VHH binders against q9p7d3. Designs and how they scored, part 14

Target 1, 295 residues: q9p7d3
Amino acid sequence: MSVITQAQEIPTVAANPDFNYEGDPIIIQLCDRDTVFELSRDQLLGLPESILMCLFPRGLLLDYEIQECQLTQRPLIFQTADFDPSLLQYILNYFQMAENRTANDEIALSPPPPSFPGKCGIILLKEDIEFFILPPISPTTNIAIEVSPNDLLKLKQRVAQRLLQQKKIFDCLHLENSTSEGSAEKNLVRMLCYSGFHEDDEWKRRIQEPHRACITSVTLTNLDFSADQGPVSDPEYFPVYHKLLLFWQKPARKCWWDSSTSITYNGIEFATWVRRVWTLELAVLGANTYETAAV

## First folded at step 4 (VHH)

Design A02 (framework vhh_7aqx_2)
Fold by ESMFold2-Fast, scan of step 4:
Structure A02 (fold): chain B 295 residues (1-295), chain A 125 residues (1-125)
Amino acid sequence: as target 1 above (295 residues)
Amino acid sequence: QVQLQESGGGLVQAGGSLRLSCTTSGFTFRSYAFSWFRQAPGEEREFVGAISWSGGYTDYADSVKGRFTISRDNAKNTFYLQMNSLKTEDTAVYYCAASYWELPDYSTPEEYDYWGQGTQVTVSS
């Protein structure tokens, strides 16, 4: 080897890209989609727990994942479960707009409830609909007809499509048959309406999940913005939000079973039951719970 | 039960001003985001401007920025498009639209739940 050749053999270690793991954005890559989102740590940790559980159903230990990326010199790119990109963008935009309102608006906000002094809150209302198919009894074998998984999915999709086209969102609660103005059904509808629904809303605002044959809907409502206040004629509007804050300081689930309906598929009539599940979550803006836990 | 009705259209001289109104009924006005679209003869429906349900966010097409202003009045169940410094190319049928959701892109017509029937705006040279 010549002196020049020997100098060339001195290993030049290619420096891996130096990522700022504390300041660089986290890239969220939606499962099997050509869609990525760039989020700050604060934006990611500020997402409602119910949404984080949908994105990371097996959990996410963020500090551990960041440390592993740093040790292995890889960028902060995290794979998620499948999620609707438009729905995620809606949620991110809503939180961004809410955070900006307190800095930019000249409109006086309602005072926060005593449980959350000096904080702004967002109520997230998520609705999932589950379909249960009851196969009929065969007249020849006197045993329930066996339905393939693919046929069950198609039956559930038909029931979902019927809801989307034919019914207002509260028709299935049979509110007209209530014997009391303070009935559980009417109180549930009132609470859901305080959280962003309207009693005359149509199923058209629902996103159908084909793989689950369910309907998913999300609404977001500010707690402290004056424009979010209910009718002036409702003196209990603010106390209802206070009750929600005290009762649902953690994700809470309300459930309602609709009466049986029927659907015809391949000449056979199937009875169906519908279960509606409402998840109400309070998100407090500017709460860095991770940093608070670290202290 | 749901109705969106435009008013305030008409003939106006270039450089003039016009205010369009969209009066709504049959839903909770305060829960909806609103937009204006327009359609010139022989063209597709074009985005003009949008206002979020809170009023805290507004967006405009580049061609109208600085000239048009969108606003809402929750007490009157009505939202508005104030059009200033009108040009002949602003001549179109103007439509109001409503969306229950806060949209990631307000310029997509297919995302809107309800539409008005349109009001003609004609700008003369």
Scores: ipSAE 0.000, ipTM 0.116, lowest interface PAE 19.0, mean pLDDT 69

Design A03 (framework vhh_7aqx_2)
Fold by ESMFold2-Fast, scan of step 4:
Structure A03 (fold): chain B 295 residues (1-295), chain A 125 residues (1-125)
Amino acid sequence: as target 1 above (295 residues)
Amino acid sequence: QVQLQESGGGLVQAGGSLRLSCTTSGFTFSDYAFSWFRQAPGEEREFVGAISWSGDYTDYADSVKGRFTISRDNAKNTFYLQMNSLKTEDTAVYYCAASYWELPDYSTPEEYDYWGQGTQVTVSS
């Protein structure tokens, strides 16, 4: 019995009746740390796609790993990508509490736990990238050039590969061609960087789907403050906090279209649009010693 | 391990015909566009012909158009160059090349991912 999972999808695993599961709960260990977490199978698989992709960027074959542990006599410990243990504990507790809740406002009004002293919040983003091929109009027939569905899929896959060959994730926004610091592109990148991306992030750590590239980023808002700096409600003392609050209030999804690329098909250049969508998966901008805040 | 291997070269009289083959291994053949290049003694490598992933598009150098035909056989992981009405000017080492992308300009050697070692074609008068 073989099961294949992908990091871009919530892992699904088929049961193997020929093997008894060893260990319950599941143990996960963060990369390069001694910290371990014990989770039930249901708790692990109940986590949002964004968290699972961050923890298992290469995917997770749960029943296969259990079988491998039994065959190799190794302990049932799944090693994850590097992650902040305090942040992971907070996320696990949050989703456990939120299992049947529908009110995002109530969740956003909760202060971050004591494990985040001096921090004002947590932001979790997921990025989806989708590719669109635009057939040119034939001068002879005045009709768009026909492309078969299979060839269209192959063209999209190749555009994705070209994007991943770019060194940095924000190269497509052409920041160097902007004449002003107030440009829409520079402002978008700055706000995404406040939310946990870095301008030097590379595609090589991202996973591509043949039809759609999905990228996940998990970030802890680095908004350190002291009691001497004044109230959180004052933008002069907490400008990044207030900018993030306003930026992600409406909409909780940001979109950018890049039309700078092209691809050749049967001797003809096709224009390409790349749509990048950043979706706010979780935002907890908590109360501090001064006041309560919400997203 | 990726390999491209030419075959079918040799000596032929002017006005004759030859068929070159390029057999590939180590990648999914149907995902690649293919081209033939040639290099005469003392000259740079020049484009001869190309075929797209689908096989629906072919391109030829003006010097061979109407005389040469490129084709592909996905079942055999092989592509061909049928050379008709050969001239002494067609004497060269012929190279096969593969590209994962279809190219805006197939005549640029630097754009190709993989190359064969070449096969000699000599056309005598």
Scores: ipSAE 0.313, ipTM 0.734, lowest interface PAE 3.2, mean pLDDT 72

Design A04 (framework vhh_7aqx_2)
Fold by ESMFold2-Fast, scan of step 4:
Structure A04 (fold): chain B 295 residues (1-295), chain A 125 residues (1-125)
Amino acid sequence: as target 1 above (295 residues)
Amino acid sequence: QVQLQESGGGLVQAGGSLRLSCTTSGFTFSNYAFSWFRQAPGEEREFVGAISWSGGETDYADSVKGRFTISRDNAKNTFYLQMNSLKTEDTAVYYCAASYWELPDYSTPEEYDYWGQGTQVTVSS
């Protein structure tokens, strides 16, 4: 009887009277590796949802697993998806620093993107998809057709499942309606691809959110720049890097609306609107060691 | 593992009745629309009847309308086909099918996500 939920479904953890969250570590073991990381419960829960989705693509019921380990006298070890150990260590350190800054600064709610160009970079994007259903007006009653809240949720979940059955994740961006001379839609897709997505990515690689009619996906890309290419500040030598810096500058969010979908309820077609939101969770385009040696 | 299993088939005399059941497992029953199809030897699979996921709509092939009734029991994860006034022409293997989507046309076999193995119904004169 094990239930695994998505990272967004990690419950608000009430204090477990038998578990000392300050003294007892949680062990994370990377898939197909002997590498382990020891985290407190607070450190694990303090990670952004996007990182938790990368580590636990099938979700994790933290309270349930803690209780099961205590009842069965097993060590508390969680298996993760495959991940680069050095990259994970860097990310853990970064978010720990960001949380400490937020505790001392009410204004800084999320990590800002880096201000200066660097010699290597990490970009982490979160993609959220939200569904809006518009009931048609009944010709007889002259009011919107009534749908129960439970049925409305089911309709949203069905629209999400239909997206998962489509072949490519960017089909809904109306690329055929764009002009040949650099449309906004084509530029958005290109910048998302520079940030780790691929034009041929399929919806079945995305996970539906359990308590929301949303699909969340994340991507992580590592940018490594050769010193032999010239100065990083020059767009001629690092054009992709400079495009990413400009594109993901504040506000660190991009949004797209698509109204081309529909869903059927009791033989009647309901118009649907899909909102896709890409949020920059982490951008570290920072210095390598040779950058400080160049003074 | 998703499973659809038919039961209740067999031999019956013309004018008699049978009730077919389709028991399901491995998915959330209340989120699916369900249908019955049948296939006689040497013929293509034909639509018999359907019930929507909300239970608000049912649809039947003209050949069985008024004689057959489809119903669902969400508590038992089972749906049924009550067959009355059976004719020799009703002899076929009967298949149950499930669709996550509410379909504008339930008579298209290619739209269904899951299928049972079939149960034989033989109507003698």
Scores: ipSAE 0.012, ipTM 0.479, lowest interface PAE 7.9, mean pLDDT 70

Design A05 (framework vhh_7aqx_2)
Fold by ESMFold2-Fast, scan of step 4:
Structure A05 (fold): chain B 295 residues (1-295), chain A 125 residues (1-125)
Amino acid sequence: as target 1 above (295 residues)
Amino acid sequence: QVQLQESGGGLVQAGGSLRLSCTTSGFTFKDYAFSWFRQAPGEEREFVGAISWEGGSTDYADSVKGRFTISRDNAKNTFYLQMNSLKTEDTAVYYCAASYWELPDYSTPEEYDYWGQGTQVTVSS
């Protein structure tokens, strides 16, 4: 169990002599949010790679951007992909605490995060979606209905938007259609919920293109096996959690085809054939080695 | 404790039959997909056959199609490989494997979560 802290608009930042401008912070603004974060170059580059990929899905050439801002004399501001501001604030607070502790201690000890005792990790659930729009076959002519290129583009935009409107991460598993309490889909949901996800967790947008989308959801997980740490004390969850954790040491994939989606345009219903791929990734915060690999 | 325990291996004449069993414990059997792999001396581990959870679909290597049949018994927590019309080139150590995830390609050994200890099958001419 863990509590995620509320995001602050402007976090504390250290002076950074690595800039050609003395004392200028890097400002990041989350997509479609009023939340901004000010941080140093070292803080930005110290973020876990999984977080950097979520914030900058198309990559970030930091030195190039600094040079360009110097030449154009504009502030160094980056707009990121959508991300949970509370989670980002939690990570930045952990980084700040670790930095402050190292500066003041005779022995460099990494402190635990304030709301998360022991070791913690970030679980990234990513879904890659590739979709095809199938025009219906006319019952009168037995020929597929033709669609103009402009209308096809509008259909693709609607399909992408419809997929983003299916906000809950487990909706795509159609759990209501499962007849077994021990089905593979229900066990997957149980393991992910044990790891820190909730039934009502929502996808966040990373990349949206006409024929594909990439959406992610992230959560903090407690890697502490203390007897008082919730589900790890439950014998039913222990073997399943252990198995899922071992699989996360390499990209775990679930791949399927989904034909349950349709879209209506100009009174005509178009079927969507969707290829869906789930990938799981675990990043451990503050660890020098992956100590859970053999357990 | 997760365990996969194989049985049914041994010596058989070419053209004969063997039935391998893999008995499992420590997890909910019906939620797993199962596969058989084999490794002949001096060769890499190769895929033989797979069965999805609930037994809805099966897949086989081209070299064994029509001769081998994979099946599962959820009530006994056991899955099987029925081997018919055995050839000398079927001689190998046979391994059972389990995966919680439905795999897009069952032929990759690294994708499996649990493995048995292996059982020797020797086909004499």
Scores: ipSAE 0.000, ipTM 0.127, lowest interface PAE 16.9, mean pLDDT 68

Design A06 (framework vhh_7aqx_2)
Fold by ESMFold2-Fast, scan of step 4:
Structure A06 (fold): chain B 295 residues (1-295), chain A 125 residues (1-125)
Amino acid sequence: as target 1 above (295 residues)
Amino acid sequence: QVQLQESGGGLVQAGGSLRLSCTTSGFTFSDYAFSWFRQAPGEEREFVGAITWSGGYTDYADSVKGRFTISRDNAKNTFYLQMNSLKTEDTAVYYCAATYWELPDYSTPEYYDYWGQGTQVTVSS
């Protein structure tokens, strides 16, 4: 499922001619909050995929919402997953500042480029945890064990609570069970730590949807080589940056299943299958290059 | 208390269209995923299509992809199966089903909480 879907055809009724879908701002309202954000269509669609996936975990039906606003004569408002307003404002401000800098740098480009062009930005790591509760099939009746809707909701909430106890980013990789320094998991951690993460970093945000078995976690790190004591054109960091982009383009390193959790209900053990998807967004900003790589 | 009721079945000629509806009561409609299954005479129950609680994901059996569309209307506590380009092999009793489970595969009948009584669809040559 894509984060942004362009197609849902709705039967057309009389249009509201006073609503300008190309000029009017798009309003984003955080789930169950009074906080709203105003964005242009270009600003919304220009956000990194990782951010869009956090805000719209089930995708964004942009054309559908436009048609609904036209039919109901209401402003174009999108409901998002729950998110910290201050964190979202920080992210939006960061990308706006980056866009303004790039535009200003292009106008100002007459002297030679800086010694390390394009080496500032952010690394955004998103974890999407989707969990599935599998009731056992009775060997005597060959039918799945019945659970009431209210009990199923409680069971899902309990599974979510256990998953939310995993605070450290790298705990899910079970590095303590690896005996090889060259393991894929250790190489991933080493690469991320070289890029600004620390081994004991914790997820910055966890979002749980109460009516859905999904949890989204996100963290971001400022990638700013200009803060170094020496020239930012360190050849050692440049190869790591390119290797990180290439590494995250490999499908085998984006998603895995974890079956290590189980929950008991009425004395019966229910298996939990956890799908874990890591999305890495590395935005490298600068006058000559704006580079973004998504998983 | 909980009820699923199919409607919209009937006789149609090959190449025609039918829209099935499943009206629900006795639970919070928006919390459930919904599916259609069918059973031809002498055959086992077969998955047709599914729609998740949010409506953000739909899945279909290979035999109906491109011809059938599943949709839901939370305001009416009803979900639908639009069947186009019907073939004689689509003849079956169609059942609607509801599940509160987040499933890795919506095609497994045993994981559904509630079922309708079924509605007959007959496609003539």
Scores: ipSAE 0.000, ipTM 0.178, lowest interface PAE 14.7, mean pLDDT 68

Design A07 (framework vhh_7aqx_2)
Fold by ESMFold2-Fast, scan of step 4:
Structure A07 (fold): chain B 295 residues (1-295), chain A 125 residues (1-125)
Amino acid sequence: as target 1 above (295 residues)
Amino acid sequence: QVQLQESGGGLVQAGGSLRLSCTTSGFTFRDYAFSWFRQAPGEEREFVGAISWSGGSTDYADSVKGRFTISRDNAKNTFYLQMNSLKTEDTAVYYCAASYWELPDYSTPELYDYWGQGTQVTVSS
């Protein structure tokens, strides 16, 4: 009865081992920043899916890019969605230390910076938007008004821009129009706010395509309310994580439709039908054992 | 300062009725879903009934369905369990519980945020 579902979007495509490029690092450049990170293929693909979805919301064709670089003699640089560079650096350091640690190692993990208090998780909320423009029906012919390909492209651009103007993550749910206290939308908002989101949280990055947009939001939450922190899989020590996991294990609604957007073109109002799909995923920070869960 | 306090328990004869109350403080009552659980000596905690934060949905254990009714009063920060046609098998300590969000399974005690101390219900033959 949730309008969101456990993460089902794949940030990467299947790897071709014959094109596993050895010796040269992969450079990722954060969108709209001069910040770059140098990683191996294994380091990049070893990141939690929630982080990969943040960095590559439209997916990552790693082996394709490697092949293209070999063919075109280009340096291997991937442009990502925008991300907090200090948070990404902390995450990369954490997983690098965890990956290189053996059962007999006494390597201490770096403490989280003051901006990441205690043992916390990253919750990624991702929205995939697909929209359709519905021409009005002519009152004289009872047939949909024909739109030229050029005008349709302009309409699509205007609709996409209007959808990206809704900065707050819950604006698309139109909670002001819901009269039911137990509605699916209100339950969803309460669940996410319990987990660390706020009603005024804004989408961090929105990517626009001719017929769809992909947008994401990330928050940090405290997954351990106990002073004694056991395994993440223990519901006694990580009640928020387990509540989210159990909530998302029930059959969920994967999408909903939003008809609230309309565009006026040459005095004619065009309605839109917007399909919205929400995906939520957790990654744990500061735990002795690494755990990533799709929720 | 969160507190759940049960009242209305006691001794009753089989076939009789009792109404339990759970009065809450320290949180916004209207935002919570509420449930009743019971525990007989030597047994595990058993789910009895639940009510959503809107009051629009209720759920009951098969053993009490048709005999027990759960309700809430947001103005009094109190919710109730009306127990009718009581059986000796209903003898247990009854606990009230609160959850901030709608639960996928109301019968899982570990998912609740707050618990009362319990009230004894004894049904004599």
Scores: ipSAE 0.000, ipTM 0.181, lowest interface PAE 15.6, mean pLDDT 66

Design A08 (framework vhh_7aqx_2)
Fold by ESMFold2-Fast, scan of step 4:
Structure A08 (fold): chain B 295 residues (1-295), chain A 125 residues (1-125)
Amino acid sequence: as target 1 above (295 residues)
Amino acid sequence: QVQLQESGGGLVQAGGSLRLSCTTSGFTFSSYAFSWFRQAPGEEREFVGAISWSGGSTDYADSVKGRFTISRDNAKNTFYLQMNSLKTEDTAVYYCAASYWYLPDYSTPEEYDYWGQGTQVTVSS
């Protein structure tokens, strides 16, 4: 004869935040704004990297931050870089609408049409800069001149300041000996200028670290261009919307080493080697109502 | 000399876990984006997961979402793939890869500058 007692069968193992777990909502607070946005983990991670970079220029260790907030009993609030609230709302609305359509769509998807009427694109321009300061070698000892950590920090600050004085977005595409009117770089600049950038646009400083910097600029462009409304001056030029769609599948990149910069500190000349990567990315959006006033 | 070396592979039972590590040398770790790829016998290399140079973005193949997590440790010049709830179809040689480029399309092997030699993962039923 056995006595039946209450079952003590509750799971003792909880899901690890590292499991791409969908738990508490993440609150996104825009820098210098009173606006907050509430997102699920899946919504946040579903955003294109270009948008995530604009929101979190110093990076976001999502699993670590979630675990830390849970352990310290604080809400999941992440501060972003400055971003237009109307533009962010438009982006979030688009991805929510796209997800709902996918969930309810029982028809096999056809390839997208060659144009996207009513669709907008986010164009991200980015330059990653990594710099190395090389002390000169002493002719007497044949050993590199020793630099104190404090002096090295001052040198790195001067290099960063000098590199960030090059404010124009397109300066890197106007390299020495590139004077051809038909060059790919000049055609790209022309296309981007018709898409919402201007020749004199300046980089926005985002990340400034001792050994690197990342500078970016973003615009929102209409993908519903016609030949009558877009650039028609070059008979071999594809319509702007069609050319932008080529960048949707594969972003353009340009990488080079820049050794043209030297700095003088306490009477000693130091050579600077700079690794520079210029990147263009297009993220395609759509909405029932087209808005450009928020950009 | 640039080197990427995988470790942590081996034999594991279905439902188990493994953590792969990729230790790097010869470049500035914090400036690179990192990815994991895998290749089953007779198949092409398949994208598994990626982490951007800033650590601010991660991406995963649909077949591993919710089970695998990629992370990086800049202090140790090492990045990881935590594999949970392993299935027999996860059996493959796993490769780590590094790219100096920003890679919104992480699935293209030809975009990567450096590759490891691979580590075998075998998941038994």
Scores: ipSAE 0.000, ipTM 0.105, lowest interface PAE 18.4, mean pLDDT 66

Design A09 (framework vhh_7aqx_2)
Fold by ESMFold2-Fast, scan of step 4:
Structure A09 (fold): chain B 295 residues (1-295), chain A 125 residues (1-125)
Amino acid sequence: as target 1 above (295 residues)
Amino acid sequence: QVQLQESGGGLVQAGGSLRLSCTTSGFTFRDYAFSWFRQAPGEEREFVGAISWSGGYTDYADSVKGRFTISRDNAKNTFYLQMNSLKTEDTAVYYCAASFWELPDYSTPEEYDYWGQGTQVTVSS
């Protein structure tokens, strides 16, 4: 793994340190964890805004924070909100690999349009699931069936496993239940597939929080400039990357409830209410002097 | 830089008609879904009508079905609410809204990315 994306222990600060605040890496420490990441300024600022908002929910004024550290002679170590280290590492690695490919030996399978020369687009799709288990009402007493804390933990584990078994990104949109050819769900899938996803794509990283009824899933893909076609009969159709380019600094969000999941435990059927939040964001990497071997 | 600006509001007699316009700038108009909401004094913001990005889907609140029509003009970066057979209970501030995402339920205010400042519609008896 790259040093920049490797977790490391926080260094001990010596009295009267002589830090290079202009060139030294920034160390971020995930809240209530021993995990730290060393990032360049460009790498930190190049993270998707949706991820930066998760790490720094109160905002990050990087130049101001660096100045404060310099004035107080403290190392560039910044505490973040809690975030899963393996998920952050996946995101950092993906962006680092894209930068390295662009700088050194990128093989362009789909060249960018003239308005986007030498730049790479990365699309982040993130799903946050929170689920609620509804105990059935007894037909004889008309009171909800009581569940012990141990059984509730097992139920949460079973619901999480059921949700994790739905590996395909688009399964949660229930396209089979759509009664319209131009349904909102079908249009969303079409848009994402024009951009670089495939209908049978699976989530690349999925994290279940221990003892929480929460799952976070992330997938990243390269923006596909070759998919510059809409309906054949509509010459005025604009490719989806035009929408994404407008919002590269503002994540698009979608929230809905999915009540299609139920589980059976000890012969009793439990209904599940699933709150799904999708975040879609385009991050743009720049390489002004990039040129392919094909001229 | 993104702006939504309503126009066409005003005072009208019951049984009359008004056409509201929402002119937009700062984004690619044809890629967005649009809706109208209204808010009477002391009430919460209420859904009125919606039109999808393709124009192939429209939806209306039951209270305005058959009286109001939403439409869009991609060439003018403007969408409209044609209001016919106006009633005194239609009196409200009318807001236009835009969504980047296609929505399965257009009636939820929290789903929208951008909002106009509102335009007053007053229907007298």
Scores: ipSAE 0.000, ipTM 0.133, lowest interface PAE 14.7, mean pLDDT 75

Design A10 (framework vhh_7aqx_2)
Fold by ESMFold2-Fast, scan of step 4:
Structure A10 (fold): chain B 295 residues (1-295), chain A 125 residues (1-125)
Amino acid sequence: as target 1 above (295 residues)
Amino acid sequence: QVQLQESGGGLVQAGGSLRLSCTTSGFTFSDYAFSWFRQAPGEEREFVGAISWSGGYTDYADSVKGRFTISRDNAKNTFYLQMNSLKTEDTAVYYCAADYWELPDYSTPEEYDYWGQGTQVTVSS
């Protein structure tokens, strides 16, 4: 079994001695698309970290990349991960206008594209993961099984790798084990799906350290629905929408312990306890009734 | 490219000894657990012995306990199976295998990441 997709490569162009690596635009090319965007260095670096992580999941050492292009006399053309071109254009317009505003200016934003009607926001979902490895107690000696410091470090690295293999955002919530249709977990998933996430959406990697990791996902959401309207006449949508609007005024967090991961060491299963913290942040694009009322 | 290469097989008389070696390349040797399996003609592939990635744990099939010893040399990217007091029933093709995740029982061949090509061991009476 093999699935082959068409890969798009960064265009190779002839060296240009007149190219100004300090002032000429950076060109980003979206993966698997013929779409390109021209950005200044300041525009690219001014993007929110959540967007940069989505575009460059492997990281971007901008100064290093610029120096390498300069040394090889190549244009500044960088390939990104796949992204929605309309959403990226809207985000770039928003942050460009925000960066150029003064303390007394109102942000004058373009309306969202027709594919994203109404009031729009960017939802950042961030998961902070902290994990603990629990040595089992020997049944014969009633003493914890000893692990050397070096082996413990390797076990922590393996636990982090195992956790990051769980790519789907919602798999960690174990929705099947919930006894209630209106559980907090099911309500959170429903809210996030109504806001633009999908059940099969995947985390983007950011930072992995021996005892912790941080992963993120971002989506565009519609904030323009009232209690009396929706894409479907769905009474479940109205409570979820209301909760999403409340999150707009403050960060929402969900914290839980996950004991579903185990790791084997010298033929013995070690329990792993993972502290998982979801942080939900909403950045509003354009005029918003809540934003006006809060001011 | 990942490679596992067995050596040391051959013909030996019952009661004799052989040492099999498995030399590896293309991955970080010290991160992997290693095992030996064997397969006699017309039979399923069976577990022989295993050594954990830390080297602090070994496991053996009941039929070889006390006769065979598995060991590893991280500096040489090589692991070994020392076979003593060989019996005619030990005649088989011997395979080396690598496992990143260190399986709890080591005895499930389908769950290993990498395999060698095998080396023939023949024990005559």
Scores: ipSAE 0.237, ipTM 0.696, lowest interface PAE 4.2, mean pLDDT 71

